# Ledger of designs, part 8: VH-VL binders against GTPase-activating protein rrc-1 (rrc-1)

Target 1, 194 residues: GTPase-activating protein rrc-1 (rrc-1), of Caenorhabditis elegans (q20498r280to473)
Amino acid sequence: LELTDLYMRTGKKVPVIVEKCCASIEDQGIVTGIYRQCGIQSNIQRLRAKFDSGAEPDLHEFGQRDIYSVSSLLKQYFRQLPNPLFTYQAYPKLIEAFEKEDSLSEKVESLRFSLETMPEAHYRTAKFLMEHLTRLCKSKSLTDMTSKNLAIVWSPNLFRPPPTLNGADTHLLSGLNVHTAICDFFIENSESLF

## First folded at step 20 (VH-VL; from k54 with light chain L101I)

Design k65
Fold by OpenDDE, look of step 22:
Structure k65 (fold): chain C 194 residues (1-194), chain A 121 residues (1-121), chain B 112 residues (1-112)
Amino acid sequence: as target 1 above (194 residues)
Amino acid sequence: QVQLVQSGSELKKPGASVKVSCKASGYTFTDYYMNWVRQAPGQGLEWMGEIDTNTGKPNYADDFTGRFVFSLDTSVSTAYLQISSLKAEDTAVYYCARDDFYDLGYYFDYWGQGTLVTVSS
Amino acid sequence: DIVMTQSPDSLAVSLGERATINCKSSQSVLYESNNKNYLAWYQQKPGQPPKLLIYWASTRESGVPDRFSGSGSGTDFTLTISSLQAEDVAVYYCQQYYNWITFGQGTKLEIK
């Protein structure tokens, strides 16, 4: 289900599953390797089914038992969006803004503008997620998850090149995937960007 | 005492439909998922899927989509398995079994006695 | 899907002797975060539903005799009956619940 469609159906700009998972992780997921460590597929799938049915499972109780399944559920949710969190439409603008601007202030302004072109549901959800990841970075001493580590884990779930006839993307920055670099930038500058 | 009691044996023609019931007692019905397991004659156990007893949302195994429908009547603590367009290959004993999502994993501590469905021309 | 493969398909053991049934999963069913193996064993006698024997690979269900034990980790598991009794004649199944649910093909245990 598209984020926009979900918003239209529920009236919620941020999906309940995203809010609940992030809250659970902030409360109980300050553990080593959060978002990097894989959860249990059966748990992930059952939880997903609950959310899809409109239920709100108790992730507080679940998190005490298996927080990595909650984090994996959240990643999976974004990965499975028909249109990525950072939409196909915004994708080229985001890449261009990130690569062409030299100064921090200019990058922030250009990226902010590009982000605001996204549908409301995507923008709000992106804002919510980036703020969540920024908060988690404050606990990097406990989780060993820096903004860069989080970006490495999350960028594949949040960015996808638009379908094109000639789809070779050679965008690289400092030997890192451009998606990872942008995601890291979003996490480090979330307050200014959103 | 926890009990799962299933409906009696069924004899059906190909193309017909059958609905098997599983009535639970001795526990809170909505606290446990209900699962269905198929066993063809002389064959092993095959998990068909599960149903969330709180929401009624079913999750079907890949081989059991389409003709198989899980449903509930929570007012009588009963789970149902409906099979439409029956085939000879559907001849099997069907079991209901419970599991708890938040407890100790997806193993089945209680089973129904099984319902034999025979599909024959 | 995780494929569960039991060995042997059938086994004949003398009364009072040890019976050993193996189960292999195509993927690990060990969850590193809690160090638990998502593996169960069942006993099924003719005309009866399966009965839970072991869960978490090595924990006996309440009421299960001490002669039954489960061991193993990751992809290799074993059900052992230390001293076979006449009432132990049955088909035994392993089951993973790490990624949905799948059963082994079963092992028929008979008295030699």
Scores: ipSAE 0.841, ipTM 0.923, lowest interface PAE 0.6, mean pLDDT 94
Fold by OpenDDE, look of step 20:
Structure k65 (fold): chain C 194 residues (1-194), chain A 121 residues (1-121), chain B 112 residues (1-112)
Amino acid sequence: as target 1 above (194 residues)
Amino acid sequence: QVQLVQSGSELKKPGASVKVSCKASGYTFTDYYMNWVRQAPGQGLEWMGEIDTNTGKPNYADDFTGRFVFSLDTSVSTAYLQISSLKAEDTAVYYCARDDFYDLGYYFDYWGQGTLVTVSS
Amino acid sequence: DIVMTQSPDSLAVSLGERATINCKSSQSVLYESNNKNYLAWYQQKPGQPPKLLIYWASTRESGVPDRFSGSGSGTDFTLTISSLQAEDVAVYYCQQYYNWITFGQGTKLEIK
């Protein structure tokens, strides 16, 4: 289900599954390798089914005993969106803004403008997720997850090039995928961007 | 004492429908998932899927979509398996089984006695 | 899907002797986070439903005799009956619950 459609149906700008998983991670997921370590498919699937049914499961059933399945569920949710969190429409603008601007202030301004062109559900959810990841970075001494590590893990789930006839163009920056660099920038500058 | 009691044997013709019941007792019905397992004559065990006894949401294994429907009547702590458009290949013993949800282990600690469904012309 | 393969398909063992049944998964059922193997063993006698023997690969279910034990990790597992009794004649199944649920094809254990 599209984020925009979900927003229209529920009136919630941020999906319940996103809010609940992020809250659970902040409460119980301050552990080594959070978002990097994979959960088990059986738990992920059962949790997903509960949320898809409209339920709001108590993640204490899983989070206290298997927080990595909760984190994997969250990543999977974004990966499976028909239109990525950072939309196909905004994608070229975000890439251009990130590559074109040299100064931090100009880059922030240009990216902020591009982000605001996204549908409200996508913008609000992106803001929520980036703020969550920013908060999580404050606990890097406990998790060993820096903004860069989080960006490496999350960027494949949040960015996809739009389908084009010539879709062979991959953007790489100094051995890092441009998506990872942008995601890292979003995490480090979330307060200024959103 | 935990018990799962299933309905009696069924003899059906091809194309007919059958509904098997599994009544639970001795525990809180809505605290555990109920699973269905099929066993053809002389064959092994096949997991058909599960049902969330709290929400009624079923999850079917890939080979058991379409003609197979899981349902509940929580007022009598009973789970149901309905099979429509029966085929000869559906001849089997069907088991309901409870998984240990609290341990997050999807193994089956209690089983029904099984229900034989025979499909014959 | 994770495929479970048991070996042998059938086994004949003398009373009082050790019986060994193997189960192999097509991929690991070890969860690194909690270091648990998502594997169970069942015993099924003729005309009866399966009975849980072992879960988490090596934990014996309550009421199960001490002669039954489970071992292994990752993709290779073993059910051992240290001293076969007459009442142990049955078909034994392994089951993974790491990714959905699948059973082995079963191993028929008989007395030699």
Scores: ipSAE 0.838, ipTM 0.923, lowest interface PAE 0.6, mean pLDDT 94
Fold by ESMFold2, fold request of step 24:
Structure k65 (fold): chain C 194 residues (1-194), chain A 121 residues (1-121), chain B 112 residues (1-112)
Amino acid sequence: as target 1 above (194 residues)
Amino acid sequence: QVQLVQSGSELKKPGASVKVSCKASGYTFTDYYMNWVRQAPGQGLEWMGEIDTNTGKPNYADDFTGRFVFSLDTSVSTAYLQISSLKAEDTAVYYCARDDFYDLGYYFDYWGQGTLVTVSS
Amino acid sequence: DIVMTQSPDSLAVSLGERATINCKSSQSVLYESNNKNYLAWYQQKPGQPPKLLIYWASTRESGVPDRFSGSGSGTDFTLTISSLQAEDVAVYYCQQYYNWITFGQGTKLEIK
């Protein structure tokens, strides 16, 4: 389900699965390689099915046994969105703003403007997720996950280039590894951007 | 005391349908997944899939995505296996078995006694 | 799918002797994050449902006699009955639960 449609159906600007998984990771996920280490696929699939049915599983009890499946579930949720968190419409604007501006201040202002063009559900969920990742970076001495490391594992789940007729623009942008760089910038500067 | 009690044996003709029940007692039914396992005569065990007793959502193993349907009646703590368009190859003993969702160990501590379904012309 | 292969298919052992059944998985069933092997063993006597013997590769289920033990890690596992008794005549199955559920083909244990 698209984020805007979920918001219209439920009245919640941030999906329950996102809120609960982030809280679980901040509670029990200050562990080596969080978000880098993979969970168990059957655990992830069962947990996803409970959320999809509208159930609210006890993630404290679940996370005591397999916190890496909670973190894997959250990444999977974003990867499977029909319109990515950073929408197809906003994607070219975000790339242009990031690459064109010379100074930190100019980048922040231009990116903030582009982020504000996203639908409310995407904006609020992006804010929630980036702030979570920023807080998690404060524990890098325990997790071995810097902002760059988090950006590496998160960016494939958050950005998809819009389809093109020949794929040329998509190839160029992906080949430049810009998704990781933008994601790292969002994590480092979330307070200024959102 | 935990028990899983299944319905009695069935003799059916090809093309018919059968519904096997598995009634649970001695525990909170909705805290455990219910699983179905097939054993053809003289053969080994095949996991057919599971049903989440809390949500009613089934998940079928690849070979069992067609004519096999899992369902529940939570008011009587009972799980059901329905097999439609029965074939001779469906002749087997069918077991129900439970596992604890929060243990995250998909092993079966309690099994039903089994239900023999015989499909014969 | 993770394929579970048992050996031997059939085994005859004298009363009081050691019985050994092997199980090999096509993929490791060791989860590195908790250092647990996702492997169970079952006993099935004629006309009865399977009975859980061992889970997490080496943990004995309550009520299972001490003569039953499980060992191994990763892809190679062993069920051992240290002193065979007449009531141990059964078919034994291993089962992985690392990625969903698959059973080995079974090992028939008989008294020699």
Scores: ipSAE 0.739, ipTM 0.899, lowest interface PAE 1.1, mean pLDDT 92
Fold by OpenDDE, fold request of step 24:
Structure k65 (fold): chain C 194 residues (1-194), chain A 121 residues (1-121), chain B 112 residues (1-112)
Amino acid sequence: as target 1 above (194 residues)
Amino acid sequence: QVQLVQSGSELKKPGASVKVSCKASGYTFTDYYMNWVRQAPGQGLEWMGEIDTNTGKPNYADDFTGRFVFSLDTSVSTAYLQISSLKAEDTAVYYCARDDFYDLGYYFDYWGQGTLVTVSS
Amino acid sequence: DIVMTQSPDSLAVSLGERATINCKSSQSVLYESNNKNYLAWYQQKPGQPPKLLIYWASTRESGVPDRFSGSGSGTDFTLTISSLQAEDVAVYYCQQYYNWITFGQGTKLEIK
């Protein structure tokens, strides 16, 4: 289900599953390797099914037992979006803005503009997620998850080249994939970007 | 004590439909998932799928999509399995079994006694 | 899908002797975060539903005799009956619940 369609159906700018998972992780997911350690499919499957049905599972109770399945659920949700969180349409603009702008201020401005071209549901959800990850970085001493580590884990779930573009053009920056670099930048500069 | 009591044996013709019931007692019905397991004569156990007793959302195993429908009547703590367009190969004993979601271990501690469904001309 | 394979398909053991049934999963059912194996064992006697014996690979269900034990981790599991009793004649199934649910094909245990 497309984010935009979900927004139209529910009126929620950010999917409930995203809000609830992020809240659960901020509360109970301050643990080593959060978002890096994978959960188990059975738990993820049942949680997903509950959210898909319009229900809200008790993630507080669940998170006390298996927070990694909650984090895996969240990653999986974004990975399975028909149009990635950072949309196919915005993708080339984001790449260009990130690669071509020299100064931090210009890069932020250009990326901000590009992000604002996305549908409202995508923009709001992206803002929400990046702010969540930014907050999570404050606990990196406990989780070992720096902005870079989070970007490494999240970028494959948030970026996909448009179908018109083949994935053969791999961009690297300082040993990192361009998607990872952009994601890291988004996490580090979320307050200025969104 | 926990009990799962299923409906009686069924004899059906090909193309007909059958609805098997599983009535739960001795526990809070909506605290546990209900599962369905098929066992053809002389064969092993086959997990058919599960149903969330809170939401009514079913999850079917790949081989049990289409003709198989899980449903609930929570007012009487009963789960149902409906099989439509019955085939001879549907001849089997069907079990309901519960598992505890919040234990995060989806093993079956209680089973129904089973319902034999025979499909023959 | 995780495929569960039991061995042997059939086993005959003398009364009082040890019975060993193996179960292999096509992929690991060990969850590293909690170090639990998502594996259960069942006993099914003729005309009866399956009965839970072991869960989490090695935890006995209440009321299950001490002669039953489960062991193993990852992909290889074993159900052991230390001293076979007449009432232990049954078909035994392993079951994973790591990714959906699948059963082994069953092992028929008889008295030699």
Scores: ipSAE 0.882, ipTM 0.945, lowest interface PAE 0.5, mean pLDDT 95

Design k65
Fold by ESMFold2, fold request of step 24:
Structure k65 (fold): chain C 194 residues (1-194), chain A 121 residues (1-121), chain B 112 residues (1-112)
Amino acid sequence: as target 1 above (194 residues)
Amino acid sequence: QVQLVQSGSELKKPGASVKVSCKASGYTFTDYYMNWVRQAPGQGLEWMGEIDTNTGKPNYADDFTGRFVFSLDTSVSTAYLQISSLKAEDTAVYYCARDDFYDLGYYFDYWGQGTLVTVSS
Amino acid sequence: DIVMTQSPDSLAVSLGERATINCKSSQSVLYESNNKNYLAWYQQKPGQPPKLLIYWASTRESGVPDRFSGSGSGTDFTLTISSLQAEDVAVYYCQQYYNWITFGQGTKLEIK
C-alpha cells in the first residue's frame, strides 16, 4: 500500500509499522550492526504478516528474542513501497539539488524546498525516519553504525529512480553511489532539512 | 491439560474432498500457531504449513499450494485442513501441531493424534 | 530449503547400551545473534504421533527421561540414549526451524 493511501485510510501520517519498529530499535536495538545484520527470514515473514493483517504484535517481547528481524522488517517495508519514500516525482529534483556544485547552505535550502513538495505522508515519514537514524548515530560506539554505514544499508530501500518510457538516464548508471551519498547527507543534516 | 483432538479416519475415492478437524483445549487457542504435518505410510514427516490463529492467515509450504486449504473456527477453538481433488498420493496420516509465536522456536510441543486419510479407487 | 540428513537410517542396539543418532543440516542452524541452535528432536512410537524430546539442540522437554540428550552445533547434531530401554523402540526425527521447517528422514531404532 502507497503511503498517501495508507494515510487516507488510517488518518496517521506515519505508518504504525514504522513508528513501532523505530521505537523498538531505539529501545532494544542499540546492538552491534543494527540494520546491517540480517534477521531470520521466517521470523521477518511472520512479523510482516501480522502487521499486514492489521494486528499489532508486542515488539518488546519479540525484540527480546530477535531484534535484527525487527530492523530487517523495517528496511523491507520501505523497499517494497510502490512509490519510494522520497517519491518518484521528487527524485530528479533531489538528485539535481544534491549534485549541484554550490555552498552547503544553498544545497540545504534547495533540498529542503524539494522535500517540501512531497505529499504530506511521505514528508512526515521521511522526517520521522531520518530523525530516528540521526538519533541512532549517537550510539555508534555501541552499534558500529556511523551515518555512512547506515546510509549504505538504508539507501537501497529509500531511493528508486523513476521508470521512463523513452530511455536511459546517466544517473541510473551511477545511482547507487549517489543514493548512499544523499542518504548520508540527509542523516547528517536532518535537523536543517526537515 | 493441553489437548489436540482430531476427527476420525476417512476413506475417499480419487477426485473427492476431505475436511480434517483439530479441536484444541486446555490453552488459549489464539496464542499459538497451528501447523499441519503429513506422513505417508511408512514415510517421514513433511511440514505442510501453518495458520496464524490470531489473524486467520495461512502460510503453505511450497509443495502444498493449490489443493490444501487451512481454516479456523475460533469460536470452538478448531483448526481445519481441507484437501480437494484427492489423489492416491494424498493417502497419509495428517497431524495438527502447535507452536508459540513469541518463543520464536518453531518446534511442536503438542500434536493431535493424527487422522488417516485413505484415497483408493 | 535447509535439508536435514540423518544417519543411520536404522540401527539395532542391545538393552542397556548407548544409541547414537546423527543429524546434519545443509546450512548452519546456529543464529549467532542469540547463540542458539534451531534444532529439535522427536520420538515417534508405533501408532502414535511424534513427541518432542529436545529443542534448542540440547534442552530436554519436561517429562523426557534424562537418558535422552542432545548435542552439537551449527550443522552437526547428535541424539544420544545413554541406556536403551525397551520402550525406546521408535523412529526418531530431527527438525530445523532456523528458516521455516524441515525434518530429517527419520532413524528407526530397534532392540537387538
Scores: ipSAE 0.729, ipTM 0.896, lowest interface PAE 1.2, mean pLDDT 92
Fold by ESMFold2, look of step 20:
Structure k65 (fold): chain C 194 residues (1-194), chain A 121 residues (1-121), chain B 112 residues (1-112)
Amino acid sequence: as target 1 above (194 residues)
Amino acid sequence: QVQLVQSGSELKKPGASVKVSCKASGYTFTDYYMNWVRQAPGQGLEWMGEIDTNTGKPNYADDFTGRFVFSLDTSVSTAYLQISSLKAEDTAVYYCARDDFYDLGYYFDYWGQGTLVTVSS
Amino acid sequence: DIVMTQSPDSLAVSLGERATINCKSSQSVLYESNNKNYLAWYQQKPGQPPKLLIYWASTRESGVPDRFSGSGSGTDFTLTISSLQAEDVAVYYCQQYYNWITFGQGTKLEIK
């Protein structure tokens, strides 16, 4: 289900699964390699099925047993969105703004403008997720996860080039590298961008 | 004390249907997944799948996605296994077994006594 | 799918002697994040449903006699009965629960 469609169905700009998982990870997930280490697929599938059925599982109890399946579920949720978090539609402008040779303040302004073109559900969910990751970076001494480490594991789940830009050439590989860089920039500058 | 009591043995002809029940007592039924396990005569154990007693959503093992249907009646703490279009190969003992979602250990601390389903002309 | 292979398929052991049953998984069932092995052992006596003996590879279920113990890690696991009793005649199954559920083929234990 697309984020805007979910917003229309529920009236919530940030999906419940995103809110609950982020809260669980901030509560119990300040652990080594959060988001880098994989969870257990059967745990993830059961947990996803509960959320998809409209149940609201107790993530405090679940996370006591397997917090890495909570973090894996959250990454999987974003990876499986039909329109990525930062949307196919905003992607060209976001990449263009990030790669343009401008001062830092001009780059932030251009990116902020492009982010604001996204549908409200995408904008609010992106703000929520980036602020979560920014807060998590403050615990890097406990997690061993810097903003760059988080960007490496998160960017494949957040950015996909539109089909017209997608191919198997070296431009695609360069685009993947820029996805990590822009994601790292978003994590480091979330207060200015959102 | 926790108990899972299954319905009695069934003798069926090929092409018929059967419905096996598993009644739970001594615990909160909706806190546990219910699992179905098959054991053909002289053979080992084969996990057929599970049903989430909280949501009613089943999840079937790959070999059991067609003729096998899991269902519930939570008002009487009972899980059901229905097998349609019975074949001779379906002759087996069928067990129900529970596991706790929040333990995140998919091991079965309690089992039903088993229900023999015999499919014969 | 994680395949569980037990050895031997059948064994006979004298009363009071040690019985050893092995179980090998096709991939590791150790979850390094919590350091738990996702492995259980069951006893199935003739005409009865399976009974849980061991979970998390080495944790004995309540009411299971001390002579039963589980050991091993990763891909290789062992169920040990330190002093065989007559009532231990059964088929024993290992089960992984690292990714869904798969049982070993069973090991029939008899008195010699």
Scores: ipSAE 0.721, ipTM 0.891, lowest interface PAE 1.1, mean pLDDT 92
Fold by OpenDDE, look of step 21:
Structure k65 (fold): chain C 194 residues (1-194), chain A 121 residues (1-121), chain B 112 residues (1-112)
Amino acid sequence: as target 1 above (194 residues)
Amino acid sequence: QVQLVQSGSELKKPGASVKVSCKASGYTFTDYYMNWVRQAPGQGLEWMGEIDTNTGKPNYADDFTGRFVFSLDTSVSTAYLQISSLKAEDTAVYYCARDDFYDLGYYFDYWGQGTLVTVSS
Amino acid sequence: DIVMTQSPDSLAVSLGERATINCKSSQSVLYESNNKNYLAWYQQKPGQPPKLLIYWASTRESGVPDRFSGSGSGTDFTLTISSLQAEDVAVYYCQQYYNWITFGQGTKLEIK
């Protein structure tokens, strides 16, 4: 289900699954390798089914037993979005803004503008997730997860080249790890960007 | 004591429908997922899927989509399996079995006695 | 899907002797975070539903005789009956619950 459609259906700008998973992880997921360590599919599948049915499983109780499946559920959710969190439409603008601007202030301004062009549900969810990851970075001494490490893990789940950009251009962008760099930048500058 | 009691044997013609019941007792019905397992004559066990007893949401195995429907009546702690457009290959014993979501172990500690469904012309 | 393969398909063992049944998964069912194997064993006698014997690969279900034991990790598992009794004649199944649920094809155990 599209983020925008979900917003229209539920009135929630940020999906409940995102809010609940992030809250659980902030509470119980301050552990080594969070978001890098994989959960088990059976737990992820059952949790996903609960959220898809409109239920709100108690991730507090669940997280005490298997927090890595909660983090894997969250990554999977974004990966499976029909339109990525950072939308196909905003994708070229984000890449251009990130590559062309030399100064930090200009880069932030340009990226901020590009981010604001996204649909409300995508923008709010992106803001929520980046702020969550920024907070998580404060506990890097416990998790061993830096902003860069988080960006490496998350960028494949949040960015996808638009189908119209297939070919040489798409291959060049992927080769430069630009998605990881942009994601890292978003985590490090979330307060200024959103 | 925990018990799962299923409905009796069924004899149906191809194209007909059947509804098998599984009544639970001796425990809180909504604390456990209910699963369905099929066993054709002389064959092994096949997991058909599960149903969340709290929400009524079913999850079907890939081979058991379409003609198979899981449902509940929580007021009588009963799970149901409905099979429509029955085929000869649907001839099997069908079991209900519970698993515990709390311990995050999806093994089946209690089973129904099984319901034989025979599909014959 | 994780495919479970048992071996042998059938075996005959003398009373009082050891019976060994193997189960192999196409993928690991070991969860590294808790070091648990998501593997169960069942016994099914004719005309009866399966009975849980072992879960978490090596934990014996309550009421199951001590002669039954489960071992193994990752992709290779074994059910052992240390001293076969007459009442142990049955078909045995392994089951993974790491990725949804799948069963082995079963192993028929008879008395030699």
Scores: ipSAE 0.877, ipTM 0.942, lowest interface PAE 0.5, mean pLDDT 95
Fold by OpenDDE, fold request of step 24:
Structure k65 (fold): chain C 194 residues (1-194), chain A 121 residues (1-121), chain B 112 residues (1-112)
Amino acid sequence: as target 1 above (194 residues)
Amino acid sequence: QVQLVQSGSELKKPGASVKVSCKASGYTFTDYYMNWVRQAPGQGLEWMGEIDTNTGKPNYADDFTGRFVFSLDTSVSTAYLQISSLKAEDTAVYYCARDDFYDLGYYFDYWGQGTLVTVSS
Amino acid sequence: DIVMTQSPDSLAVSLGERATINCKSSQSVLYESNNKNYLAWYQQKPGQPPKLLIYWASTRESGVPDRFSGSGSGTDFTLTISSLQAEDVAVYYCQQYYNWITFGQGTKLEIK
């Protein structure tokens, strides 16, 4: 289900599953390797099914037992979106803005503009997720998950080149591919970007 | 005492439909998932899928989509398996079995006695 | 899908002797986070539903005789009956619940 369709159906700018998972992780996910350590599929599958049915599983209780399945569920949710969180339409603009702008200020401005061209549901969800990851980075001393580490894990779930574009994901900046670099930038500058 | 009691054996012709029931007692019905397992004559156990007793949402195994429908009547703590457009290869014993989501262990501690469904022309 | 393969398909053991049934998963069913193996064993006698024997690879279900034991981790598991009794004649199944649910093909245990 598309984010926009979900928004139209529910009136929620940010999916409930995203809000609940992020809240659970902020509460119980301050552990080593959060978002890097994989959960088990059976738990992920059952949690996903509950959310898809319109139910809200008790992630507080569940998170106490298996927080890594919650984090994996969240990644999986974004990975399975028909149109990525950072939309196919915004993708070229984001790449161009990131690669061509020299100064931090100009880069932020250009990226902000590009982000605001996305549908409301995508923009709000992206803002919510990046802010969540930014908050999580504050606990990097406990989780060992820096903005860079989080970007490495998250970028494949949030960016996909449009079907008409080839090779865009092969660009490397400072040892990272362009998607990872942009994601890292979003996490580090979420306050000014969104 | 936990019990899962299934409906009696069924004899059906190809193309017909059958609905097997599984009535639970001795525990809170909505605290456990209900699963369905098929066993063809002389064959092994085959997991068909599960149903969330809280939401009523079923999850079907890949081989059991389309003609197989899981449903509930929570007012009588009963799960149902409906098979439509029956085929000869559907001849089997069908079991209901519970697992505990909250324990995060999806093994089956209690089983129904099984329901034989025979499909013959 | 995780494929469960049991060995052997059939086994004949003398009364009082040790019976060993193996189960191999195509993928690890060990969850490193909690160090648990998502593996169960069942016993099925003719005309009866399966009976749970072991869960979490090595925990005996209540009421199961202590001659039954489960061992193994990751992809290789074993059900052991230390001293075979006449009532132990049955088909035994392993089951993973790490990724959905799949059963082994079963092992028929008979008295030699």
Scores: ipSAE 0.886, ipTM 0.945, lowest interface PAE 0.5, mean pLDDT 95

